# VH-VL binders against Arf guanine nucleotide exchange factor SYT1 (SYT1): the designs that were tried, part 2

Target 1, 216 residues: Arf guanine nucleotide exchange factor SYT1 (SYT1), of Saccharomyces cerevisiae (q06836r405to620)
Amino acid sequence: SRRSSSIVNALSSFVNLRSSSLSSSRQQHLQQQQQLQQKLDVSLEDLPPVPAPEFSDSCKDFLIKLAPYGKFIGIILTEKDDEFKKNCLNYLLTNCFEFKNDPLDIALRKLLMFLELPKETQQIDRLIMAFSFAYYKAQKSYSKKKGIECPWSNADQVYFIAFSLLMLHTDYFNPNNKSKMTKHDFVDLVHNDKYSGGNEIPMAVLTYFYENVTAK

## First folded at step 6 (VH-VL)

Design c10 (from c5 with heavy chain I102P)
Fold by ESMFold2 at other seeds, look of step 8:
Structure c10 (fold): chain C 216 residues (1-216), chain A 125 residues (1-125), chain B 112 residues (1-112)
Amino acid sequence: as target 1 above (216 residues)
Amino acid sequence: EVQLVQSGAEVKKPGASVKVSCKASGYTFKGYWIHWVRQAPGQGLEWIGGINPSGGYTTYAQKFQGRVTMTADTSTSTVYMELSSLRSEDTAVYYCARETRPTFGGVSPYGMDVWGQGTLVTVSS
Amino acid sequence: DVQVTQSPSSLSASVGDRVTITCRSSQSLLHDYGKTYLSWYLHKPGKAPQLLIYEVSNRFSGVPDRFSGSGSGTDFTLTISSLQPEDFATYYCMQSIQLPYTFGQGTKVEIK
């Protein structure tokens, strides 16, 4: 879609807004570096060492320093259980992504279009939990503005469904997996959950999610 | 019914290794972390490590790092915990336990809902 | 690592007594997402541990209503309102906000 560039524009706008206080030469170098990294098949290890946050850095200040790292920003902000980096991740997801009108599966695709998924399970968990919080808040705020009831009970419910969608995708499309998860298995996994409210998701919605994730 | 069934008691000499199995049934095996917890005589409960059977991802307590290996066999719905270089202090009952809710990172606010019956490992010279 | 400490280490009580056990963590167990990562377990000799309470105050399936949990942040309490013969056991709190999981040292509840 030609009008659907909000994720790219949001990050570009965020970087450009803060960079307006920099010299034009430095701003040009930062933007060029980001564009080259996004176009190349480069690993995080090929990039310069990640800067440490300075004592006086706001989340926005530090995110501007991370702009050259592009798709790796999610990996960087989840490397350790660090409160400042967690706040920076929440800031990024709240201010640079638009989730308000998206079904969860579409919102997940948007996230992963822009941010590379970490390889370590603890980092994946931090990223998807932060995403789930930001997604829930966006959905709740939008629902209140429109005078409708939010379809989600809380962020933990969002997390569990996001986990289930990613697990289904990985299981279904793994060529080494001989016993792929059926629709019945997926619905059973989610609908039997009474701890995160998976059991509150209508069966028709779960069927829709299964079909969307396993298609294509 | 959700169940975790462990292998039987083991008697080992110092320096040997032990491999304890934990067979899961009654639920979707993939997606649920399995933790290992032990209790030595007169001691409390101690977490050893955990595994997500979906990808075989593991995390171990630092005390056991280098001596413990956890694996999963999805075809038999079984996880294994192998502890090497056994010492007399490793004498304990070893439990496997399921994380109540599926997660990527192996943590949740819901605790561990299903436990195996325990496997006594005795280390004596 | 997050540490949790229980009090008391042991107690003696009679059937029908109200029993209170406390658990304190070295850091807050509240996650920004509104969940608190604290659970309680019952453990009898020769048996596996049993989950009693998850997320501070929610009884696990099949747990009698005489068991209740409360607290927030770093301070938590398990209460047994009217002790029954089957309740004589060792009780553990556990933090699950991060790995490694850590248990309290246990509270042994004995018949008087």
Scores: ipSAE 0.680, ipTM 0.832, lowest interface PAE 1.5, mean pLDDT 86
Fold by ESMFold2, look of step 8:
Formats: sequence, structure tokens, C-alpha cells
Structure c10 (fold): chain C 216 residues (1-216), chain A 125 residues (1-125), chain B 112 residues (1-112)
Amino acid sequence: as target 1 above (216 residues)
Amino acid sequence: EVQLVQSGAEVKKPGASVKVSCKASGYTFKGYWIHWVRQAPGQGLEWIGGINPSGGYTTYAQKFQGRVTMTADTSTSTVYMELSSLRSEDTAVYYCARETRPTFGGVSPYGMDVWGQGTLVTVSS
Amino acid sequence: DVQVTQSPSSLSASVGDRVTITCRSSQSLLHDYGKTYLSWYLHKPGKAPQLLIYEVSNRFSGVPDRFSGSGSGTDFTLTISSLQPEDFATYYCMQSIQLPYTFGQGTKVEIK
């Protein structure tokens, strides 16, 4: 296995969250199954039909039922505008990921290494909104614990920067795109925003974001 | 500075199609959804649909599904709305409007801050 | 779909009057992270609509202080504290919590 503090540890934490009803050896087999699914490039359509929530399911109960679906959990929980599934997604992102010490671009990469990005725009929106809320809460809680000011004004600011990073990456690396977003375009997108506080992000930070995203 | 400039008025027969353009300037075009809203004589504002230019993602009001197509040309910073099978009820002023804040899903709490000047489409026999 | 309903449909007032327009949505417009997805627009015949208020109560750039918005959840109000001759227009609320966007039916404000 990988180091205990790595992205693999986030998935192991999710499996361990289910562990209240399972033995240690069964938990190990479930983790091995998920790793194999990633290696085999399994699509969601190849898996059994997604179970429906039972009337009395907690978010944790339902997430345990979804564990075999691995990277597709984000797609499943955002498939519809469903309050219970939205609460389950928030629970997952808050309790099964560690974001408090991560810069936003690293946290976003961690998210997308473990959860597949949906293809429909409304599902993407629900996933990244939920991520941004969980990330902001983790950052705010960490800052409070350390007695420092949170570097983020609110979850909406996090959402807007996460949007901007994903937009830039998708635009820059799309082989069919003839008119790629320039550094000037990216900086203008973010720095001119006075509604979500994009204008509060130092230009040096935006420059480093652009260079990091377009280099990778 | 930030502007949306629409194509001129159109007169059409029932059953024809119309294609209205909306040219954006003064901002990073790809980052912002463009919505289309119309007002028929004596009526209120009615949302038709929207497009994110950064991939051509579109969403249409159910009433217009099957008759409306929205496209974007990022090289000219222009959005197009094409409405087919025109009826007299489609006589209206058609506006394009920019979502105030960029978003994946085409929604935000900040409304639509920049509007085109409007394009009168008249459908008459 | 989320519906929004305005009241009144029209009103007549003198310059200097206080004007109040209400908007009610069929469901809460409050989103998970604490933003409320309601905006107000001014629309004059032959002109494009203009954003007045976003997120319930924030004035858009260049909008005079006499315009204010308030409300929460499902109930919202636009207030013009001292009506001016240029405020003759139709006013719309709009929900933006989901697509399709929906507008109220409009409130026509006539200046005497």
C-alpha cells in the first residue's frame, strides 16, 4: 500500500468508515477490489445497477452500500438534484478526505484522482460545489485550530477558483481547441471577479496557478 | 467596455427559421454562460436557454426543446440562437444576457449583469 | 420548475413616493453554502433589461441607493425609497437557483 497520509489513505479511510459492520480481512479485500477496478478501467455501465436508498438509511449507511462503485460515487451522488444524495456527498467529502493542509490545486487533484468527474454540466456543478464547501470548512476549521485567519472568504470563492482551474486545464489540454486560454485570459477571468472574491487572489498566486496547470 | 451586441431585426414567415447573433467584447468570453431571454408583446420576460461557450454545453427550456439550437464561435466571441418552425407566437424581442459570474452549471446567485440591445423578430404571414 | 410570483401586477405612484414590490417563490432559494439565488431587473420599453439587485439585497454597480432589496427563503421585496421620474418601468424578480430561470410576471410602475 502507499504511505498512510497519501490519496490511497483517503480511500482507505472511506472503507474503514464502513468497517463498523465488517472484519479487518474483509475490509482489506474490498480495498483490493477497488484498486483492481481502477487498473481495469471499468466504466459505471459495467457495474451492477446502483442500489436505491432505503427509507431509514443514514448518509453513512448509503455510502457503505456505494463503496463497491469506487470512483463513480461522485457521479452517482450528483446524478439528480436529490437532497439526500447531496447530503451524502457532503458527508463523504467532509469525512473521507483530508483537505486542511492542501493548497486548492492539490486538493482538487486529490478529489479527481479518487472521484471521476461527471460529463453533464449540472453534475459537475453539484460535485465541485460540494467539494468547495467541504474544502472551505476544512480550511476554516484548521485556521481556527491554529489561531490564524482563514485564507478563504467563503465557499463560493473556493468554488470560483476551482471552476477557473478546471476550466483552464480542460481548455488548455483539449486537442480540438484552436484558441487556447492565455495567461492574460485566465488572470482576467479570476482577477476581475468582485462577486466571488476572485479579485482578492494575489496576481502572483494566479500566475503560479496558470503555470502549474498548463505545465501539467 | 463589457458589451453584448446583437444582430438586427428580422421579419419571417411562419415555418421559417431565424438565427440571431450575440457578439461579446471586453471580457474573457469562454468563462461565462450566455442566456437568451425573450419578451413577446404584452408579456413578461421568458428564459429560452443558455450556452457555456467553453465546450458548447447547452440547456433549453422544455417549451423550446427541439426548436432551438444555441452555438458559440470562440474565435469571434459570438453566440448564436436559432429558432426553427416559427409561429406568430414567436414574435418577440430576443435578448442575450451574460451570467454575472462564471459557473459550470449556468446558475449563480448574481443574476445576469450584461444584456444585449435586443433583436426584434416578427413572424407574420 | 421553480415559480416566482410578483405583486402587484401594476401600480401608480407620484415622484417621491415609497414603492414596494413583492416576490414569492414556490420553494426556498437559499443554497447549501448560504447564498440566496434571487435578483431584480428594471425593464423599459425599447431598452434592454438592467440588473438592479443580486443575491437579494446587493445593488449592482451604478444602481442608486433608493433601490433596496430584502427577504429570505421564499419571500422577497424590492423597495424604491423615493420614486424618481426615471424609475417608470416594469420590474422583474428572477430565481436563478436552477435552470430554467424563471421571472415573475412583472410589476409595471407608472409615474403620475
Scores: ipSAE 0.713, ipTM 0.847, lowest interface PAE 1.4, mean pLDDT 86
Fold by ESMFold2, look of step 6:
Structure c10 (fold): chain C 216 residues (1-216), chain A 125 residues (1-125), chain B 112 residues (1-112)
Amino acid sequence: as target 1 above (216 residues)
Amino acid sequence: EVQLVQSGAEVKKPGASVKVSCKASGYTFKGYWIHWVRQAPGQGLEWIGGINPSGGYTTYAQKFQGRVTMTADTSTSTVYMELSSLRSEDTAVYYCARETRPTFGGVSPYGMDVWGQGTLVTVSS
Amino acid sequence: DVQVTQSPSSLSASVGDRVTITCRSSQSLLHDYGKTYLSWYLHKPGKAPQLLIYEVSNRFSGVPDRFSGSGSGTDFTLTISSLQPEDFATYYCMQSIQLPYTFGQGTKVEIK
């Protein structure tokens, strides 16, 4: 399907529409700062302190405040188990990413092109839960509109497969990992699951996923 | 068959430490969190902490923070729990238990399906 | 932390009785993504705990159909429709929506 916009472009309509009453130089400064953040290898610690949400902020309002943080927005929105930030993350993934025509591995790749994966396991889990819900909703809505059955049983199945792909990716590309997950290990992990429907995924599809993820 | 086998009973003095092992078999070890749960005499079940063998990520209940260390050895499919600065109230049966479904974050709606047989740790003068 | 509270703390019953145990959590255990993070365990002296029910109402493999779970949100129930001799044990509910995992205080089901 078509490329989703970059995180800078995905947020630019919020900034441009909401900042239509702002001076043109402020808009140019914000866009330039975001481009520099993406081009430079900056860390979240190098950026200004993250603003706290105000009581009256909508998800849009807060996401506009987060625009300068670029790829770190996912880390910020998953820092703690926070209902408002979870809603903002769901809003971002639903409204600023296009997943409807994408296979899961491509959709996950789109996510990671624009959002840096957190390092802390609970943050990763919150991000992947939110992604999986947004992806499932997009697939279900698309299937209903087209009059076809959704290929996914529920969001929990999407979560389990997405998590398994991420676990494989991070395990395989860790240079300090001496005991990498083999194709056999990955296939068994997913295919033996009967709680989230991993066992319903054909062996050939799991082999395909392994090869595509580990080729990167 | 999926199985967790724990090390044998321990008797310790106050102030000592104890290291309990939990050997997993019959499944893909790296994908599943292992939790530790204890029961003191006359008390209910108490969660101590958990470990993801992939990378050794751990979380601990606040009560045990600073006294407990969990590690995993993926080459032997074994997790370890070490509890230091033992007190008499640490006398309990200690269980390891597997998260039913693999997760990155260590939680799921499916509970803990496989439990070790338990290890009695007795702390007395 | 999420707390769960069981009621009653103990009960006496005879073989064949219907038993009901309740579990209440300090916050909803329904995750926004559609699963409810409550499970039930059986624990006998000298044995490891055993998973009975996961996600509110699903019986774990090998659990007899006399065990059933129900509830939603913050209020949950374990029902044993006709007690058998092997059912005299302590029962625990557990929330798993976040770490630390927390158990109810237990409900001891004793023979009358």
Scores: ipSAE 0.651, ipTM 0.815, lowest interface PAE 1.7, mean pLDDT 85
Fold by ESMFold2 at other seeds, look of step 6:
Structure c10 (fold): chain C 216 residues (1-216), chain A 125 residues (1-125), chain B 112 residues (1-112)
Amino acid sequence: as target 1 above (216 residues)
Amino acid sequence: EVQLVQSGAEVKKPGASVKVSCKASGYTFKGYWIHWVRQAPGQGLEWIGGINPSGGYTTYAQKFQGRVTMTADTSTSTVYMELSSLRSEDTAVYYCARETRPTFGGVSPYGMDVWGQGTLVTVSS
Amino acid sequence: DVQVTQSPSSLSASVGDRVTITCRSSQSLLHDYGKTYLSWYLHKPGKAPQLLIYEVSNRFSGVPDRFSGSGSGTDFTLTISSLQPEDFATYYCMQSIQLPYTFGQGTKVEIK
């Protein structure tokens, strides 16, 4: 789909900037391979075994090796609790995504347009924690540059709201779920939280989030 | 208002199974991991496993893997822990406890804020 | 698995005494995102454990000011500034940086 082709373009721009010594024919082959991968709806298990990082690899070096894996890069970088892969994920989210002016729900949609969500809950957690840190840093940095107050207290607050949005989406659109989360349930989930600052999010904002997430 | 209420005490013979329930109330059940922790006589607290009621994902301590099954019923806001092939060493008080903050992965820096009253399971020949 | 060790295993004290309990983990409990995954619990036989302190030093709701927590990385301390009769119990620290969650072996605080 058109959403899948955006991932190829984003990675292609990143690869060009960081791998100027890579020949143009090799770069064009990688882009073509990724495009076919997306069109054919390839599973990660159908792809060649994921390369291991080499001792001398920078985050950029390893991400270039992962480029053929496309939407699965998020799954690969979160497969286990690994400091190097965490650094590579942070690098990817900071340098290949633009979040500074996005509302959180839009930034999440951008993330998931390019990266497939893992199925294992601890991998999901690692991905969304990394996203939330990158999002918060981008928002904080942009707010400071513009001389305005950052709307977020910290990355943990961003994580909790991102968690809540994804949980709402999954719950609401699961056809096997007969007892769907209501607006009241969602607002209570978030606004009763005194630990990650969910209670500091205005109810009007939570209402808009609920309506936007459940509206398709 | 937030409560976890567990089923009553059980007496079992070695080799049997036990199923303990933990009914949640006063909060949005989906989103909060429920952990199970036990204490055998004269011993400390021991984590058994946890369940995410949204989707039913479970994680068990390796010691209990293969003997424990945790399930959740979102329609009744209840989690269950079943422990099979009981031994005398399984005699303990079993607690359910809620993760203080909702998470995907079942960990947070905020501990476990709400505990059930405990269920004594006695395994006696 | 992360190991957590408490000291002392038991302790005798009088009402009004200052009590200090130490907890050490086998690896840092500081997460890269700036939170430290250490909590403290009070436990009496026949009752459920009670959360006292979360994220090293934050008192849980309803916990009296005499309870305080401190520490960083691998070394943590629970302090009870002036023991009260209801404080005679067993205290546990717990790491929550990864599953399985692990508790210290407990510190029993007894009346002298």
Scores: ipSAE 0.680, ipTM 0.831, lowest interface PAE 1.5, mean pLDDT 86

Design c6 (from c3 with heavy chain I104M)
Fold by ESMFold2, look of step 7:
Structure c6 (fold): chain C 216 residues (1-216), chain A 125 residues (1-125), chain B 112 residues (1-112)
Amino acid sequence: as target 1 above (216 residues)
Amino acid sequence: EVQLVQSGAEVKKPGASVKVSCKASGYTFKGYWIHWVRQAPGQGLEWIGGINPSGGYTTYAQKFQGRVTMTADTSTSTVYMELSSLRSEDTAVYYCARETRPTMFGVSPYGMDVWGQGTLVTVSS
Amino acid sequence: DVQVTQSPSSLSASVGDRVTITCRSSQSLLHDYGKTYLSWYLHKPGKAPQLLIYEVSNRFSGVPDRFSGSGSGTDFTLTISSLQPEDFATYYCMQSIQLPYTFGQGTKVEIK
């Protein structure tokens, strides 16, 4: 679909930016390896040991070394509370994803189409935190360029809404859950929040999020 | 009004189990973690574990791993904490407390804003 | 696990006194997006703990302005500018940057 081609272009742009000295055939080989990893249902434990960053590596240099790990890059960059890996994750999310025109739910879907969600809660938290920062900065920059006010107050607000969407999704689609979160429940959950600015999100937007997340 | 109301005091013998309830009202039960915290006589506050009612996800302090089970009943908006293999040092007041902000994984910078009244559990032979 | 340590463990004070309690964590409580995961609680015998301060310095609803919090990184302070009779209690700091949540050992504020 057109959304899928946009995401592929974002990933290709990431490789192209870092691979200014790489040939077109090597770029195609790297993309083919990533697609094969997805088709073969490969586990991270089955892959070669992750290379350590070298002293001279920029974030871009290290991300190029991680390219063969494909969907596991998010897991690798969040495995530890590590400042360099945090910077690399921010670089990836800022330069390889296009968020400026996306509603938050769509941006979150794009993220999770290409990065496997970690299994450990602290890693998920680091990934969604980094996403929320990158998304907020993209929205703020875009709003400034357009001469309009950014619809988001800060990254913490984005973070709260992003997790609210994940919580809604996991609750609604859990087959063992007989009492699913209703639209009223979700809107109330978010709009009653005075600490992260959930109460500042218009109810119509929250209704849109509920309908979009709970639909196919 | 947001409230957490706990079950009444319990007296137990060593080796028994206790199950304490915490009934929530006045807010959207799903989405807010409920934590359990205890205070033994002469001691400070000690976190036991927490549960997210939305998916039933739990996390327990290592000290209690294997002895504690937390469950949620969304139809009654009630959380339960069951502690097994009781010892005299488990004598304490047990509190349930709500995470201030809805979170998926039970951490936030906003602390725990609503607390139950406490349940005294006495373990004696 | 992240540990937090309070000092002093107890203190004696009179109504009207200024009281300062410190809390020190074993690691930084500053999270990625600039929030600091430190809160303060008041606890009286026979009553539930009460949230006083969240995110270092924000007073919870209904908390009098004589209570203030400050600090950053690993070092935090709760200050009561003029003690009132109802303020004699045990005070706890808590880190919430990760589970398990951990409390300081408590600071008992007693009448002199």
Scores: ipSAE 0.656, ipTM 0.822, lowest interface PAE 1.7, mean pLDDT 86
Fold by ESMFold2 at other seeds, look of step 7:
Structure c6 (fold): chain C 216 residues (1-216), chain A 125 residues (1-125), chain B 112 residues (1-112)
Amino acid sequence: as target 1 above (216 residues)
Amino acid sequence: EVQLVQSGAEVKKPGASVKVSCKASGYTFKGYWIHWVRQAPGQGLEWIGGINPSGGYTTYAQKFQGRVTMTADTSTSTVYMELSSLRSEDTAVYYCARETRPTMFGVSPYGMDVWGQGTLVTVSS
Amino acid sequence: DVQVTQSPSSLSASVGDRVTITCRSSQSLLHDYGKTYLSWYLHKPGKAPQLLIYEVSNRFSGVPDRFSGSGSGTDFTLTISSLQPEDFATYYCMQSIQLPYTFGQGTKVEIK
């Protein structure tokens, strides 16, 4: 069956920011941007063929060549397991996004507001892993500058929590689910994880994430 | 404490269908992919497909697409695998197995930590 | 699909022997940020497969110290340092870097 394809489409609805911490002016602006993007329904296949990198291209040089592709840059840089494209994606996420002051759920929404989610699961995995690395580095650097302990142990922990948030969203808002994941279920699922350090995340933080992701 | 318990052995004729159940207990059922793996006599282990119980999302090996359907019943914490158009080479022990860690797409470096006891399916004329 | 090949297909050994099984994948199993998606399983007739090693070299809970895993990239090894009577079984490596998951063909370890 092709049911795994529907989970990819469900992820695109996650980009709508639901945090009450945003100002009403900012929320209205973000909603307008989302509306305009939906009206401008251009597909990657409608654009000219993606240029190949030249031997002498830096990551910045290649990203400049990709600028006309806009929201599709994430799809392009994750299409194949390619070291140069991976480095370009890391460059983009490090230099063009601001993550240092954001809770993970907000940072993830920002990413997906500006980059279209790929259709293939391996491409999504590459994108979210690259995001998790960039987010962790930003948080670690910020914590060091402030003289405080970084709340994250490593990028793999960020990756696990990021996908846990996406999984919660798709479960909770799937119209075919009659028995939605409860707060207790979500907290238990994450807090029992010993492999990626989910068990190290404070219960209050997991409760915050649940409430923000499931808010109407 | 974590367990996967499968339905009993089945004998089928060629062309029939079989539906094997896998009941989970001792953990939060949603969020953990359940994979199905079989072993035919004299053969190795073969992955058939997997399902995420939260939304019923499935992925099947190309060899079985069109013949296999996996479903989940979250109210009973049970996964089902139905294989249709049975042939003699489908004679095998069928296992359900849990992905070790919750994952969105059923892929992780941690393998499959809990396995059902297996269900023998015999296809003979 | 990612192909995984084991060597040898079978071997005969005595209790106390050191046993080495190799596994080679058709592509690197190293993921973007340092995780390697290879695991090892033990399987006896009439019983379910048992996870032995995950992520190349990490013993699963309750697995004896005599089992160890090593390797990187495309080449991996399972070692049993001193074979015990309960270790006579078929061993499988599995790649999990992408679906479909694929197993090696198995290595049957028999009593000599």
Scores: ipSAE 0.655, ipTM 0.817, lowest interface PAE 1.7, mean pLDDT 86

